# VHH binders against 2-(3-amino-3-carboxypropyl)histidine synthase (dph2): the designs that were tried, part 3

Target 1, 340 residues: 2-(3-amino-3-carboxypropyl)histidine synthase (dph2), of Methanocaldococcus jannaschii (q57907)
Amino acid sequence: MLFKTIFYQKLQKKVTTLFNLETERVIREIENLNKNNPKVIFQAPEGLKLKVEKEIEKIKQYFKQKNINIEIYLWGNTCFGACDLIDNHVKNLNVDLIIHYGHEKLSYANPEIKTLFIPAYHIFNKDEEEKILNDIKNFIEKHKSGGKKVAIATTIQYKKLLKDFNPSIILGCRGEVKEGDVILFVGTGRFHPLMIAYKYQKEVFIYNPLSKCFDKISEEEINKFIKKRILAISKLLLNKPKKVGVVLSTKKGQCRKRVFDEIIKLLEENDVNYLPILVDNISPDILFYDVDCYIIVACPRIVLDDYILYKKPIYTPEEFKLFLKNSFKYKFDEIKEDDF

## First folded at step 11 (VHH; from s26 with E102Q)

Design f2
Fold by OpenDDE, look of step 12:
Structure f2 (fold): chain B 340 residues (1-340), chain A 119 residues (1-119)
Amino acid sequence: as target 1 above (340 residues)
Amino acid sequence: DVQLVESGGGLVQAGGSLRLSCAASGFTFSSYAMYWGRQAPGKGREWVSGINSGGYSTAYASSVKGRFTISRDNAKNTLYLQMNNLKPEDTALYYCAREYLQPDWRDYWGQGTQVTVSS
């Protein structure tokens, strides 16, 4: 028992990683397979791949020392989230276990191969934790004194740290924030807070746990975005599409089949020709068909963030519905559990 | 390729001052929050100061508050740390770092510049 503890302690000292990759949990899960020569695939977002590679080396070494043979692969393609499962891609390899880093399992995306999700909690020292928590507390108190309730939103990486604030955990393509007069997103970047801002059409404050600084998504920015999208929709009103590409992603967490069927029905009802397209990864390069525009039935962020990269107009299902309804009240598209 | 290169470190007497610079390249500097960290011998990494992308929000560790000033010049792709009234306990390797963004998750930090404060 003592030798196991010392070995794990030595392994912890060398890895200056920002994220807890839960090496012991991964090892335990592999051991629990009770299989000779288990085949394990590691899947991680692009920025975590090198870190995961190091983990793989550690894990290999561990099993080697135990004279246990293990077959390990690093998934070399993209990992956009828990929506991007690889079980269907590796069916022919008789994989025993997939380790998925950076996310939690989605209720509507079920892998057929046993998958361990490692959320990759951010690691802070005690001083940083204290500062972060105090900064957030102060923010809340400041607004409370003004008679405003603050709702906290964050990503899974900070769930444990912020547990006392009862935060809403959000995704880039889906999330509900609890009721509040003011929304504070705790995390890095603008990807998630933009989603919140677009969804609720409300200013979103940002606290970055790395920089320990505040920022915000302003109403002006939100309005600018909405105006741009409304303009895009309005173009359809001016020039009704004759043929529409309807793109459905095969990614389990993005394969919104019910939404797809609804869109197809609407197109038929409105006598709009369509080309149904199935794809795994959606990119500008693969959409070259003779259609007037595309409806992207996948992650709405493909449209909202990357529409400028596409040669032809692309729309979310909700945006296209607005066109069909001749409405200019913008509705943010998000993935729902019932979409599948 | 993303690069962060720190400079301005050196040997200074207690009470002295140094100005560190971090030259950033390979990314849109103005779109990222930045921060300084340090690592003293035998100690773990310590957060020192942070600044948001626009430069209008700054933060400091309690140990350096009132003595250090973080700033950035987005036109020059450069992050700065003005260190005044330096103390022996400030001796460390100072590094600049960029926030990671989801869903990419790429984080970057420099190799660091050594700051040594003599008593």
Scores: ipSAE 0.917, ipTM 0.972, lowest interface PAE 0.4, mean pLDDT 93
Fold by OpenDDE, fold request of step 14:
Formats: structure tokens, sequence, C-alpha cells
Structure f2 (fold): chain B 340 residues (1-340), chain A 119 residues (1-119)
């Protein structure tokens, strides 16, 4: 009975990477350091870390073959965006280069260590590209026929694909979109389109390039959100805080010092006691102080998405300003260049 | 842990029908857009169909439009692909996939289920 060892050829599913990690560009940048034994740190979002690990292996192999020694590290902590730079964290390591995946450089977040930003463009085949482009074109034409101008917004992953549409690139927690009668966000998820919708208080259409489906943030959804936040703010009117925690992120792209100073001044002017808190990563477990609420001077997403996780009320600077001004005209908080 | 497990594939004659299922676990299924892809022997990955998180918006590749129907049951955490009037050119490994979201960037797809259409 010849045990036919069915060699289950483990079809090594070539994990086709969805993203262009620009291996050659990274290598060239390292080579351009013109340094013996360069120290390079790779920083990537959580979902890209394993892919980047593979890239690191390729890069190591490349330099090994060239008999060039290189010291490489994978950053094991957060990479929430281009705002989450690690230059300050690694200042003691004499790092020569940081490779940052998934984002572009923010104008208001300048690393002190040379940093190469790899956008990690999504890789589509030709058929998908054609479909995506045609779907968007059709959408634009449909609205144009009705006399409406469409403004396109997207994330960096699709910038190259959508280049002919001259899209607004949504970076960080800034939802700036060019003027248009209709806004179409091209990307995944709902976070960015919600941000845009809240900012402009306008319906935002969504096209997901992965599913190839249209969606929208409705006015109803926007209003529901605003009402919820106004209610949260109104609670402060019912129970005026005696002491407020003011949390400033030390992340370079979130360290909104000017906003912080403004808030502190307002608190002083209104005779509200406060505790200034500096922190890198903001989380519910680190905010346990004897205060009535917190003002989060960082990414507004922390408040807007995660407020329910916190034991005490948390507010954006703009939200708290509404309380201080006794106003109920909701203003969406976003990171701006002049915040720093 | 996020898991996507496809089922329902098999051998079918041209003109026949199959219904694929993708069982999702380890994440809030109703919060994610989903899509089906396929890979034929010797060919690259091909997008087949997509569906938004709420299930009310769908899209299809031109090659399968009118023959395939994507749907989802968010209560059951399951994605479906009804395939009618199957053709030999539909022979492929079919996989379900979840969209990636920022700032997480995690992309997931299943191991796939084999669909073979005989002439």
Amino acid sequence: as target 1 above (340 residues)
Amino acid sequence: DVQLVESGGGLVQAGGSLRLSCAASGFTFSSYAMYWGRQAPGKGREWVSGINSGGYSTAYASSVKGRFTISRDNAKNTLYLQMNNLKPEDTALYYCAREYLQPDWRDYWGQGTQVTVSS
C-alpha cells in the first residue's frame, strides 16, 4: 500500500501586497546616506507592519549581498498617521533615517531626523482602475448635467490613481476640500467622509475603490451627530466643571500648543481650575485624575470616536469653547497649520 | 482574531449555479464593506463584486454582471455570492475580502473556495 504522500503543495499564495511599498526607493534613500553602517528605523501602521517586516528582510538581503552593514529597526509602537512621528522618541539612538509608511509629510509636522515618507499607494489591476475611474467619471457627469460641480476628496493611497480629477488629499485630521456643489470622497471607511461632512455640514458622497460601491453621509446622520455633541456640551452648563484636565499630546503632528495656550487662557479668564497634562498616546486608562472633564488638545478623533470609552466627559477644544461662550453653534474641531 | 472562511464552491456544469458563503468573525462585520475576488489558474487576482457595509449598494465586474449577485446578512456575519449561468471562464479560486480602514490598515481575505465550471 504505497502511501502516496500527497505532497500538498502548499500553494504558497504569494501574498500579493495591496500596497506599493517602493522597495527600490527605500534602498536608494538608504544608499544616498553615504554612511557606513547606517541606522534606519521603519515606522508603519499596524496593518502594514507585517508587510514592512517583509520589506525589511528584502532590504537586509540586498545590503548583505553588497557587503554593506546596516542597522535596522522596526518601530513597534503606534503609527496613527503622518502626525505620529517618532523622531523625538529615537533621538538617543543616533538614527540616520526613518522610513514612514502610509502617509505623506504634513506641513506642520517636521521631523528632526531625516524621514522618507512612503504613501503606500494601493495597487489596482488595469480592470479595476478602469472601473474606478469610469464610475467616478460617470458620477461627475451625472451631477454636471444637473448643473452641479463635484469636488473630489481622497486619501493618499489613491492620489496617483485619481490624479486627473485633481482631488483634495485628506491628511491627518484636516478635512479641507475644494469648493464644489457636491463632495465625493473616494476611499475606505466612513471616518474621513464623516469628518468632511461634519466640517462642512453637508452631505458627502462616498465611493469605495475596494468594493466599488457608492454610499453617502446623509444630512440626517450629520444632524444626529451634532445633536449628540451639543447635548454633551450642554451637560457642562448643567454641571459647571470646577476643575478641568487639559490634555496636550506630545506627538509632533498633534501637539497643538497654540490651541492649548488659548484654552488655558480661556479657562483662567473664566476662573476654571485646570490640570495641564502632557502625554504621547491618549487612552482612557491614563486619564484618572481628580477633574470633572477633559479637554483633549490632540487629534479630534480621540473625542469624536472614542468618547464613550472614557469614564469622564472629554471634549475637543472647540466644543469646550462653545461651553465657555454659551453658544450652541457646533464647530467641528480639526488640526490646522496655525495650531502649532 | 479576524477570520474569513469561504464555502460553497465545487464542480458544476456550464449553465449551472453555485452559492458561495463567507463566514466572518473577529470584527464588527456590519461596519465594513466587503468584496469577492477570484483567481484563475495562471492569472492574477480579479475583483468580482463588492457590497457596502449596509448591504444596499452593490457592484459587479462586467464579466459577471447580470449573472452574479452579492448579498450580506449582517446579523449572521455572512457574505454571499449567488452565481448563476456559470461559464468555464468563471473557474477560479473565489475569496472574500474585507476593506481596510485607517488608521489600522489591516486587510483581510479568506483562503478561498474552488469553483470549477466544466464545459
Scores: ipSAE 0.915, ipTM 0.974, lowest interface PAE 0.4, mean pLDDT 93
Fold by ESMFold2, look of step 12:
Structure f2 (fold): chain B 340 residues (1-340), chain A 119 residues (1-119)
Amino acid sequence: as target 1 above (340 residues)
Amino acid sequence: DVQLVESGGGLVQAGGSLRLSCAASGFTFSSYAMYWGRQAPGKGREWVSGINSGGYSTAYASSVKGRFTISRDNAKNTLYLQMNNLKPEDTALYYCAREYLQPDWRDYWGQGTQVTVSS
C-alpha cells in the first residue's frame, strides 16, 4: 500500500487547466488552403504558449503522416488581446494563415492576412458544468422572485458554456452589458466587475467558475481603486507637466488616431510641450524620454494594469482630460468605434 | 515566481481526519480566489472546494460537503483543507490552484500531496 502510494505519485501527470484549442478545426483550415507547403503562424497569450507548442507538435505529426509539407512558426512576442494583430509585422513573409488563440475578432480591426480565431474555451467536466449552470440559474431565479432582472456578463473563455444565458462578452478594451437591474459577472479577477459596477452604477455580483464561489463588488473596493487613479492625476495638478510624451500604438485594434489628435490639440491649447511617439509594442523599457509623464493612446488596460512598472507616470487619455478640466469625476477610458 | 506547495497528506484510516496546507508565494495571496482539486488513480481531475479572496465565501463538491472545510489565512499566505470523516473514495493526489486571469491566461497549480484512506 505505501509502495503503491509513492509509485502512483511519481506516475501522475502534471495537472493543468484544459482549454479547447480546436485541433481538428485548425487542421481543416490549413488543409483548405490547398497550397503546397503553406506558411502558418500561431499566436497566443503567454499562458497558453506552452499548450500551443504541444498543439503545434500534434499538427506537425498529422501533416507528416499525410506526407504534406507545412511551414509553421510560433509568434514569440506577447499577445494581450484580439487587438494584437500581427499581419503588418509579417507582411513580407507571404504568410497564408494566422491562428490566433484566446480571443475573437474585433469588429473594428480587420486583419489583411487570413486569420482563424480560436477562443480557447475553458473545458469543465460534466459535474463542474452542472454545478456552474445550476448555481447561475438559482441566482437568476432568486432575483427574479424579488422582481429583479439579472444581466449576465462574462469573458471569452466561458462564452460557450454560458450561451443559454445570453451573456455580454466583456473585453479589456471595450464592453457593453445588456439591460438588467443587477449584473452577475461570471469570470475571474475583480477588475472587470469593478469597472462595470462603476460604469453602470448598479449592484455587481461575481460568480467565479473556478472557485465556484459568489462574491460582490463593494463600494469600498470601488473607492479604493478610483482613489489610486485620482491621486495619480492630482500629482499633475500639484506640478503641471512641462513636457508630455504622447504615445500612439500602431496595432490595428489600438491605433486610436482621432483620440491622439484630440490630445495633441488639448496640449497645444494649454501650452504644454510634448513629444509624439509611435510605438508598436508599449513597454517600460522603450519609454525613456525626458518627459514628466506619458499619455498612452492604446488599450486602456496597459495603463490600468501596468502603471507601476513604468519609470514615469502614465495616464489614459480620459485621465489626462480630467487633469486638464481640473475634474475629480473619474471616467474609465474605453476604445470606441469613432476613436480611429 | 508563483509557487504553491501542498503539505499535510498521508495515510489515514477510514473515519479519520487530515488537514492539508498550501503555502503560497510570488503573488499577492489575498487578491486571488483559490481552490482545491484531486485526482484518483485512473480518474480525471475533480474539483473539490473553492474560496474567494477574502475567505468568507466557500463552495464544495457534493461528494465532500459537510465533511471538508476550506479556509485561508491571508496574513500567512496559506490555504487549508480540513478533511473529516475520510472515506476510501477520498484517496487521491490533492492539489491547490490559484485562479488564472487575463491577459496572461497562465495557470498555477501545486504539485500535490497524496492522501490515502485505508479501510
Scores: ipSAE 0.799, ipTM 0.942, lowest interface PAE 0.7, mean pLDDT 88
Fold by OpenDDE, look of step 11:
Structure f2 (fold): chain B 340 residues (1-340), chain A 119 residues (1-119)
Amino acid sequence: as target 1 above (340 residues)
Amino acid sequence: DVQLVESGGGLVQAGGSLRLSCAASGFTFSSYAMYWGRQAPGKGREWVSGINSGGYSTAYASSVKGRFTISRDNAKNTLYLQMNNLKPEDTALYYCAREYLQPDWRDYWGQGTQVTVSS
């Protein structure tokens, strides 16, 4: 018992990473398999892979010291999110456990192999925590004094830190924010706050917990986006597509089969020829078919963020529906639980 | 490859000034928020100052507020930290860091530049 505690304490002290990879939890989960020579696969976003590699080394050492053999692999391909599960890819390897870093389990994406989700909470020292929390509190109070309620949105990495604010946890492909007059997103970058802003067509304030700076997504930026997408849709009105590629991702958290079926039905009803395409990873290089455009039935961000990379126009299901309905009221596409 | 290279550190007397620079390469510098941290001997990492991608929003730790100024030149891919009225307690290895973005998750920081403030 003492050796375990010392080892864990030593492991904790050397945490040079910004993220809590919950080494002890991972070890416990492996131990709980109660299996000789368990096979464990580690999956992580690209930026976490090197950190996870270090974790793997620690874990290997731990089990080696205990004279327990384990078979460990690092997943070398992409991990875009909790939607990107690898259980189907590794089912032939008789894997006992998957460790998935950076995300929490999605209700609509169920791995068939036991999967431990490590959210990789950002680690702040006490002073930083205090600063962050105070900055947010001050922001809230400022708006409250003006009679406005602030809704807090964040990513899973900051969920624990912001627990007292009852934050909405958002994804890149799905973001439901609780009721508020003002939305404050707490996190890095513009990826998530843009989505929220587009969805709600409302300015979104940003607080970056790393820089400790405030920013915002402006109405102008939102309008610019909407105009761009409406223009893209309008092109279809000018030149009705003769044949459409309908691309469905096989990723569990993106395999929106119900949406796919709905789109197919709509195409048939409107006498539009289509090519149904199944893929795991969607990329520009794999879409080279003799079609006029593509409907991407996967993460909507593929269209919204990467459309410029594709040789032919790509649309979200909602965008294409607007075309079919001859509507110019833009509807932001997001993944919903009932899409599957 | 992403690189962050700090410079401008050195030995300075209390009350003196230094200007640190961080040269960034291998990424679109103007798209990322940046921050300075420091690590004093025997202490953990400490956040010092941050700046948003556009450079119009800045933040400072209470310990350096009013003395330090963070800035950036996006055209030069360089982050700066002007340090005035330096104190012995400011002695540390100063490093610049880039925010990590999802879904990439890559966090980067430089090797640091040593700042030593003598009494």
Scores: ipSAE 0.913, ipTM 0.973, lowest interface PAE 0.4, mean pLDDT 93

## First folded at step 13 (VHH)

Design m4 (from f2 with D107E)
Fold by OpenDDE, fold request of step 22:
Structure m4 (fold): chain B 340 residues (1-340), chain A 119 residues (1-119)
Amino acid sequence: as target 1 above (340 residues)
Amino acid sequence: DVQLVESGGGLVQAGGSLRLSCAASGFTFSSYAMYWGRQAPGKGREWVSGINSGGYSTAYASSVKGRFTISRDNAKNTLYLQMNNLKPEDTALYYCAREYLQPDWREYWGQGTQVTVSS
């Protein structure tokens, strides 16, 4: 029992973060403020918070040794993506710098406080890197031999590793992929590849760099999803909503005000009563109003992934538009730059 | 709470076999890709084998290919690693791990089970 505990403790102590938190870069950025007693806030996804805490300790020690006073906070709330910026939340604290882990800056979401984005690249050993790169290369070559061009998509943590493949980076609810006959998503989970598949209505191959296994989103799966959402939309045709909750997120990267205004206008034009709702975080527990359904003007994932958790039907703006237009040609909802 | 508990390790002679198990709890096991890693004394973590969520796709490190077999029973929430023709070089702490997902970025791995192969 003692040996296991010591080894575990040693493993835990040596459990080097799978992610590069770029400690030196963070320190340099703080130093570059050229400010006495700078105030710095660290924002990280839930799974990185403990690791970031350790980084904060290192950083504190560094500045202490230099006799530089620094005021540091760990953001205790959400970090769902680059869309989840906290500059407005901390405006009254006179913060000098925000360190945001796990994402890149979105072009349409500009923090008012200086923000350093740390992508948190996954750290692979050389053998793993070689395997991953070879597997992907082989995949590409296989399809090329068949006269097909492969487009690579990935998430930010693998951007550096896959740099030679010129991958499209999938950030949040944007699934823009470069042109190709075949799409290969490199990453974990199924959300992103599903999103891509739904957007382009194409089969999407998956390579998981952790398991190093291939998978795919099939056409059948795509059709099943579309059918399900069309069915959800069709319910509105059977029972026209009398009152609709229109939920707008206040998160900078999700606050699609133009889309919201468009939806409101459409509702008015169609004599549908509505309740406009502003929220920061959207959850089932906060949507208890006397409405027949909700239009979620935020990240489409809220609807697509979590619709089953809500007591009332929830729809993306595009889905609700289909209802209003009496169309069953499914259109995948995506955040666009001009939505704001 | 997410838990991964490895078992099946032990002392075995070169050429012998072991079957490792990883019992998973606290999450929908069938929705996640899983993998085995190992850490030998004085060495870093090494990826050994991976399996997709459905269990129909598998991968192996070159060092274990042809000797090890990864499998899973989603009904039992259990990951397996059949290790045949074991070599002294296979001596390590073996751990199972779950893929991390966005937006949570939560990493999970077990405490590991010790495999020692004697020459």
Scores: ipSAE 0.911, ipTM 0.974, lowest interface PAE 0.4, mean pLDDT 93
Fold by OpenDDE, look of step 14:
Structure m4 (fold): chain B 340 residues (1-340), chain A 119 residues (1-119)
Amino acid sequence: as target 1 above (340 residues)
Amino acid sequence: DVQLVESGGGLVQAGGSLRLSCAASGFTFSSYAMYWGRQAPGKGREWVSGINSGGYSTAYASSVKGRFTISRDNAKNTLYLQMNNLKPEDTALYYCAREYLQPDWREYWGQGTQVTVSS
């Protein structure tokens, strides 16, 4: 028992990553397969791949010392989220276990191969943790004194750190936040807080745990965004599309088949010709068809973040519905459990 | 390619001042929060100071508060750290870093510039 503890401690000291890759947990899961020469695939976001490579080396060494053979692969393609599962891609390889880094399992995206999800929590030192927690506490108290309840939202890498605040975990495709008068998003970038702000049409405060600074998505910024999208939709009124590409993603967490069927029905009811398109990864380069615009039935982020990269106008299902219904009350599109 | 290059480090006496610069390239500098860290000999990495993308919000570690000032010039793609009243305990390799974003999780930091404060 003592030798195992010392070995694990030595392995932990050599971790040069800001993220907890839970090496011991991964090893235990592999051991629990109770299989000779298990086949294990590691899937990670682009920025974690090199770090995961180092983990694979450690794991190989561990099993080598135990005279256990293991077959390991690093997945070389995309890992955009828990929606981007690889079980269908590796069915022919008789894989025993997939290690998926950076995300947690989605309720509506089930892998057919045993998959261990490693959230890759950010590792802060004690001083940083204390500062972050105190800053957030102070923020909450400030608003509470004014009679306002603060709802906390964050991304998966900070879930453990913020556990006492009972945070809502935000995904790129879903922005559900618990009830509150004020929303504080804790994390990096502006994408997630913008999504939340657009969804709820409410100001969203931001705390960045890396810079330790506050920011916000203002009402003005929200209105500006909505105005831009309404303008994009209004162009359809000026020039009604004769033919529409309807793009459905085959990614398990994005394959919104019910939404797709609804859109098709609406197009037929309105005598709009359409081209149904199935794709795994959606990109500007693969959408070159003779259509007037595209409806993207996948992650709404594709439309909202990357619309400028496409040669033809692209719309979310909700946006296109607004056109068909002649309504200009903007509705933010999100992935729901019943979309599948 | 994303690059962060620190400069301005050197040897200084206690009570002296230094101004560090971090030249950024390969990304839209004004869209990212930035921060300074340092690593003293035999110690782990320590967060020093941070600044939001717009430059209007700043934060400092308790050990440097009141002595250090972080700033940025988005037009020049440059991050700064003004260090006043330097102490021997401030001796470290100072590095600038950019926030990482989802979904790619890429973290970027410079090679660092050495700051040595003599007693």
Scores: ipSAE 0.911, ipTM 0.974, lowest interface PAE 0.4, mean pLDDT 93
Fold by OpenDDE, look of step 13:
Order: structure tokens, then sequence, then C-alpha cells
Structure m4 (fold): chain B 340 residues (1-340), chain A 119 residues (1-119)
């Protein structure tokens, strides 16, 4: 018992990472396999891969000291989210366990191989934690005094820190927020708060826990975003596509087959020729076909974030529906449980 | 490639001033929130100051509030930290950092610039 404690304490002191990779939990899970020479694959977002590599080294050392053989791999391809599962890719390898970093399990994406999800919570020192929590409390109190209820939304990195606020966890593909008069998004970037602002038509404030700054989504920002997408859709009205690529991702959490079928039906009803395309990872390099545009039936962020990288126009299913209906009331595409 | 390069550090007497710069390249600087951190010898990393992407919102650690001013020039892709009334306890390696975003989780910070405040 003492040796285990000292080893773990030594491992904790050298953690230079901003993220809790829950080394002990991972080790315990591997041990619980009760298998000789277990095969374990580590999957992580790009920014975590090097950190995970260091974790793998620690884990290897741990098992080596115990004279336990373990077969470990680092997944070298993408990890865009909990929707990006690798169980189908590694079926032939007889993998015993997958360690998936940076996300939580999605209800509509079920791995067939045992998978441990490590959220990789951001580690703040005590002073930072206190500041962040106080800033948020003050924000809530300020609005409450004005008779407004604040709903808190955040990303997975900060879920633990904000646990007492009962936050909604925003996923890149779905933004559901609890009831409130105003929304405070705690996190980085502006995509999520922008999406939420448009979806709920409420004031959305931002608190960035890294910079410790408050911000707000403005109407101007929303309008600018929507105008860009409407303009993109309007181009289809000017030049009706003769042939459309319909791209379906095979990723479990993105393989929206029902949506795909709906789109195909709409294209047929409108006498639009189409090329159905199946892919795992969607990228500009793989979309080189002789079509006028693409409908991306996958994570909507592929379109919304990366559309400028593609040579041909790319649209979400909802955007293309707007074209077909000759509507300019923009609707954000979201992954739903019934899309599959 | 994303690069952050700090400059402006040095030796200064207590009560003196320094202005740190962080030159950013390899990304759209104006789209990201930035912050300064520091690490004193034998201590962990400490957050010092932050600024939003537009530069109109700023925050400071209690230890530097009223003495330090963070700013940015998005046209020059540069982050600044004006440090006034420096104290020996401000001695540290100062580094600039960019916010990380999902789904990439990529963290970026500079190599740092040494600030030494003598009594």
Amino acid sequence: as target 1 above (340 residues)
Amino acid sequence: DVQLVESGGGLVQAGGSLRLSCAASGFTFSSYAMYWGRQAPGKGREWVSGINSGGYSTAYASSVKGRFTISRDNAKNTLYLQMNNLKPEDTALYYCAREYLQPDWREYWGQGTQVTVSS
C-alpha cells in the first residue's frame, strides 16, 4: 500500500500538463481486465497526443515494475470527439481496452470495444480556481439582482470546476442549454456561444477561463455569420447545381443515415443528380469529384468551421434544405439522436 | 507553424518598469484570446493577465492588479504587458500563451522572457 502511494505521489508532482489525464484510473482499468498481456489503445485529440505519449510511458513503467506485460498502441489518426470512435478500425487487432481522452461518451455512439473515457479536465491552481469561481458567482449575482436567471454552459474541460453551477455541457455538434434568461458560456472560442445565441435567441455572455475575461456575443456577430451562410446558400439559387455530392461519414457518432436518406429523397424529388460518397474522415483533399457542391452529412462543424478550405461549396443538410425550400431563415444543423 | 516569441525582459530595480512583447505568427492572431503567465524559480506556473480577442476586455491577477497592463495590437500580431512598479516577487520567466480550442486541444506558449527585479 505504501509503495503504491509513493509512486502515485511522485507521478503527480511532475505533472506539467494542464489536463488531468487520470493516470491512476487508467492503470486501474487496465488491471481490472485481469488478462495476461492486455492490448490497450490510446486515442486522443491532436493537442493531447504528446501528453498521452508521456502517460503511456508512465503506464509502461508501472506495469514493467510489476512484471506484467502489456501491449500498448497510440492511435495515430484523428480524434475529433466522442463521435470519432475507433472500435471498427481495430476489430482485427483483438483489442481489450481503448482509452479515449478529452471527451465523454455520447448516448448515440456506442463502441463495441470496451472504452474508458477520460475527460481531461483542465487543471487550475487554487488561485485561478478561486478567481474563476468568484468571477462567475459575481456575474450570476449581478444578473439575479436584475431579476434574471443565468444558465451556465461549458465544455468538458471545465465541467468538474463548475460542478456546483450545474452547467450544461456543450458538444460541438449539439448545443443544449438549461433554462435561463441569459446564458453564460464558460469556455474558449466563439463558435459554441454563437451557435447557442442564435439557437435560443437569448443573450449569451462568455467567460474564458484561460484569459479570465468576460465577453458577449453581439447581434452584429450573429448577423455576420448568418449572412455569410445565407450568401453561400443564395449562390445555389443563382446557379442551380446539376450534380451534388452527398457525403456521409462512417464515424459512429456522425453517421447520420436517416438524414442522408432524407437528403437523397429530396434530391430525387427535385430532379437533382447526386453522387453518394462514404468516408471516414472528411477533408478537402478527398472531395475532388465532378460535382457542383457537397452536402456534408456528418458533424455540422465541418461545414461551419472549414468551408473556406474546400474548393467547392459545402453545405449542411439544413442549409441545402433551405435552398430547396427557397427559404432564407437560417437553421443550424445539429446532430440528434434520431438522425441515425 | 504557430509561434509565440517573447521579448523585453531584463534586469530592473525595484520600482522600475518593463514592457514585454509577444510576437505571434502562424495563426489568425485577432481570433484568439491571449494571456500572460509567469514561473518563478521553484514555483509553479502562475496566471498573470488575460485579454480577449478584440482587446477590449482584460483581467489581472490580484498580485499585479494596478501595476500591470495587458494590451494587444492585432494589426501587428503582438501582445504586450506593461509592468510598472516592479517588485522582487515579480521575478520570473514570463510567457505568453494562446487559448486552446476544441477539437484540437492544441496549447501554444512561447519560450518566455526572464524578468529579474532586484531589491
Scores: ipSAE 0.916, ipTM 0.974, lowest interface PAE 0.4, mean pLDDT 93
Fold by OpenDDE, fold request of step 22:
Structure m4 (fold): chain B 340 residues (1-340), chain A 119 residues (1-119)
Amino acid sequence: as target 1 above (340 residues)
Amino acid sequence: DVQLVESGGGLVQAGGSLRLSCAASGFTFSSYAMYWGRQAPGKGREWVSGINSGGYSTAYASSVKGRFTISRDNAKNTLYLQMNNLKPEDTALYYCAREYLQPDWREYWGQGTQVTVSS
């Protein structure tokens, strides 16, 4: 017990990362396998890979000292989210455990190999924590005084810090937020708050815990986005596609097979020729086929964020359905549990 | 490659002023929130000030509020920290940092510029 404690203490002192990689928890999980020479794969977002490499070194050293053989790999490809699981990719390697950093398990994405999800909570000092919490509290009180209820949404990195606010955790491409008059997204970037704003067609306030600044997605911005997408859809009315690429992601959390089948059926019913395409990672470079447009049956972000990067028009399943139904009531596409 | 290069640090007497600059490259500067941190000898990293991507929202630590001003020039890909009425307790290595985004999770900060305030 003493040796274990000393080693853990030594391991904790050298962490220079902004994220808690929970080294001890990972080690315990490996130990709990109770297997001789366990095979463990580490999967991490791109920005964490180097940090995870260092973790692997520590873990190797730990087991070496215990005279336990362990086979460890770092996953060298993508980790876009909890939707991007690698169990199918490594099935032939007889892996005993996958360590997945930066996310929580999705209800609709079940790995076939035992997977430990490490959320990688952001490490704030006490002063920062206090500031963040106070800023958010003040925001809530300000709106409350006006008779408005604030709903808090955040990403996994800040879940622990914001636990007392009972926040909605934005996982994957699902922007589900608890009911409130005002939505405050706590996190970095604009993608998640935009997604929420588009989904609910409501202004979304933003608090960035790094900069400690407030921001917002305005109604104007929302309307602008919707108009752009409606315009994109309307182009299909002017020039009906003769052939459509239907792209299905093989990523477990994005492989919306039911949606895919629905789209195929609709295309057939409307006498639209189509090319079904299976891909792991969707990128502009891989979509070079002789089709008029693509329906992306995967993460809606591919369409909503990156549509400009593609040579041909790309649409979400919901957007394309609007075309087929001759409707201009924009419907935000999101991954649902029943999509699979 | 993402680069953040701080400059403008130096030795200054208490009550003096410095203006720090952070030159950013390798990413779309205007799309990211930025912040300044500092690390004094023997102490941990401390958040100093932050600014949103558009530059119209700013925040300050209580210890520097009213004395420091954060700003940015997105056209020049540069972040600034005007430091007035400097105190010995402001002595630290000052670094600029970029927010990390999902799904990338990349954290970036510069090497820092030393600010020393003499009593």
Scores: ipSAE 0.912, ipTM 0.975, lowest interface PAE 0.4, mean pLDDT 93

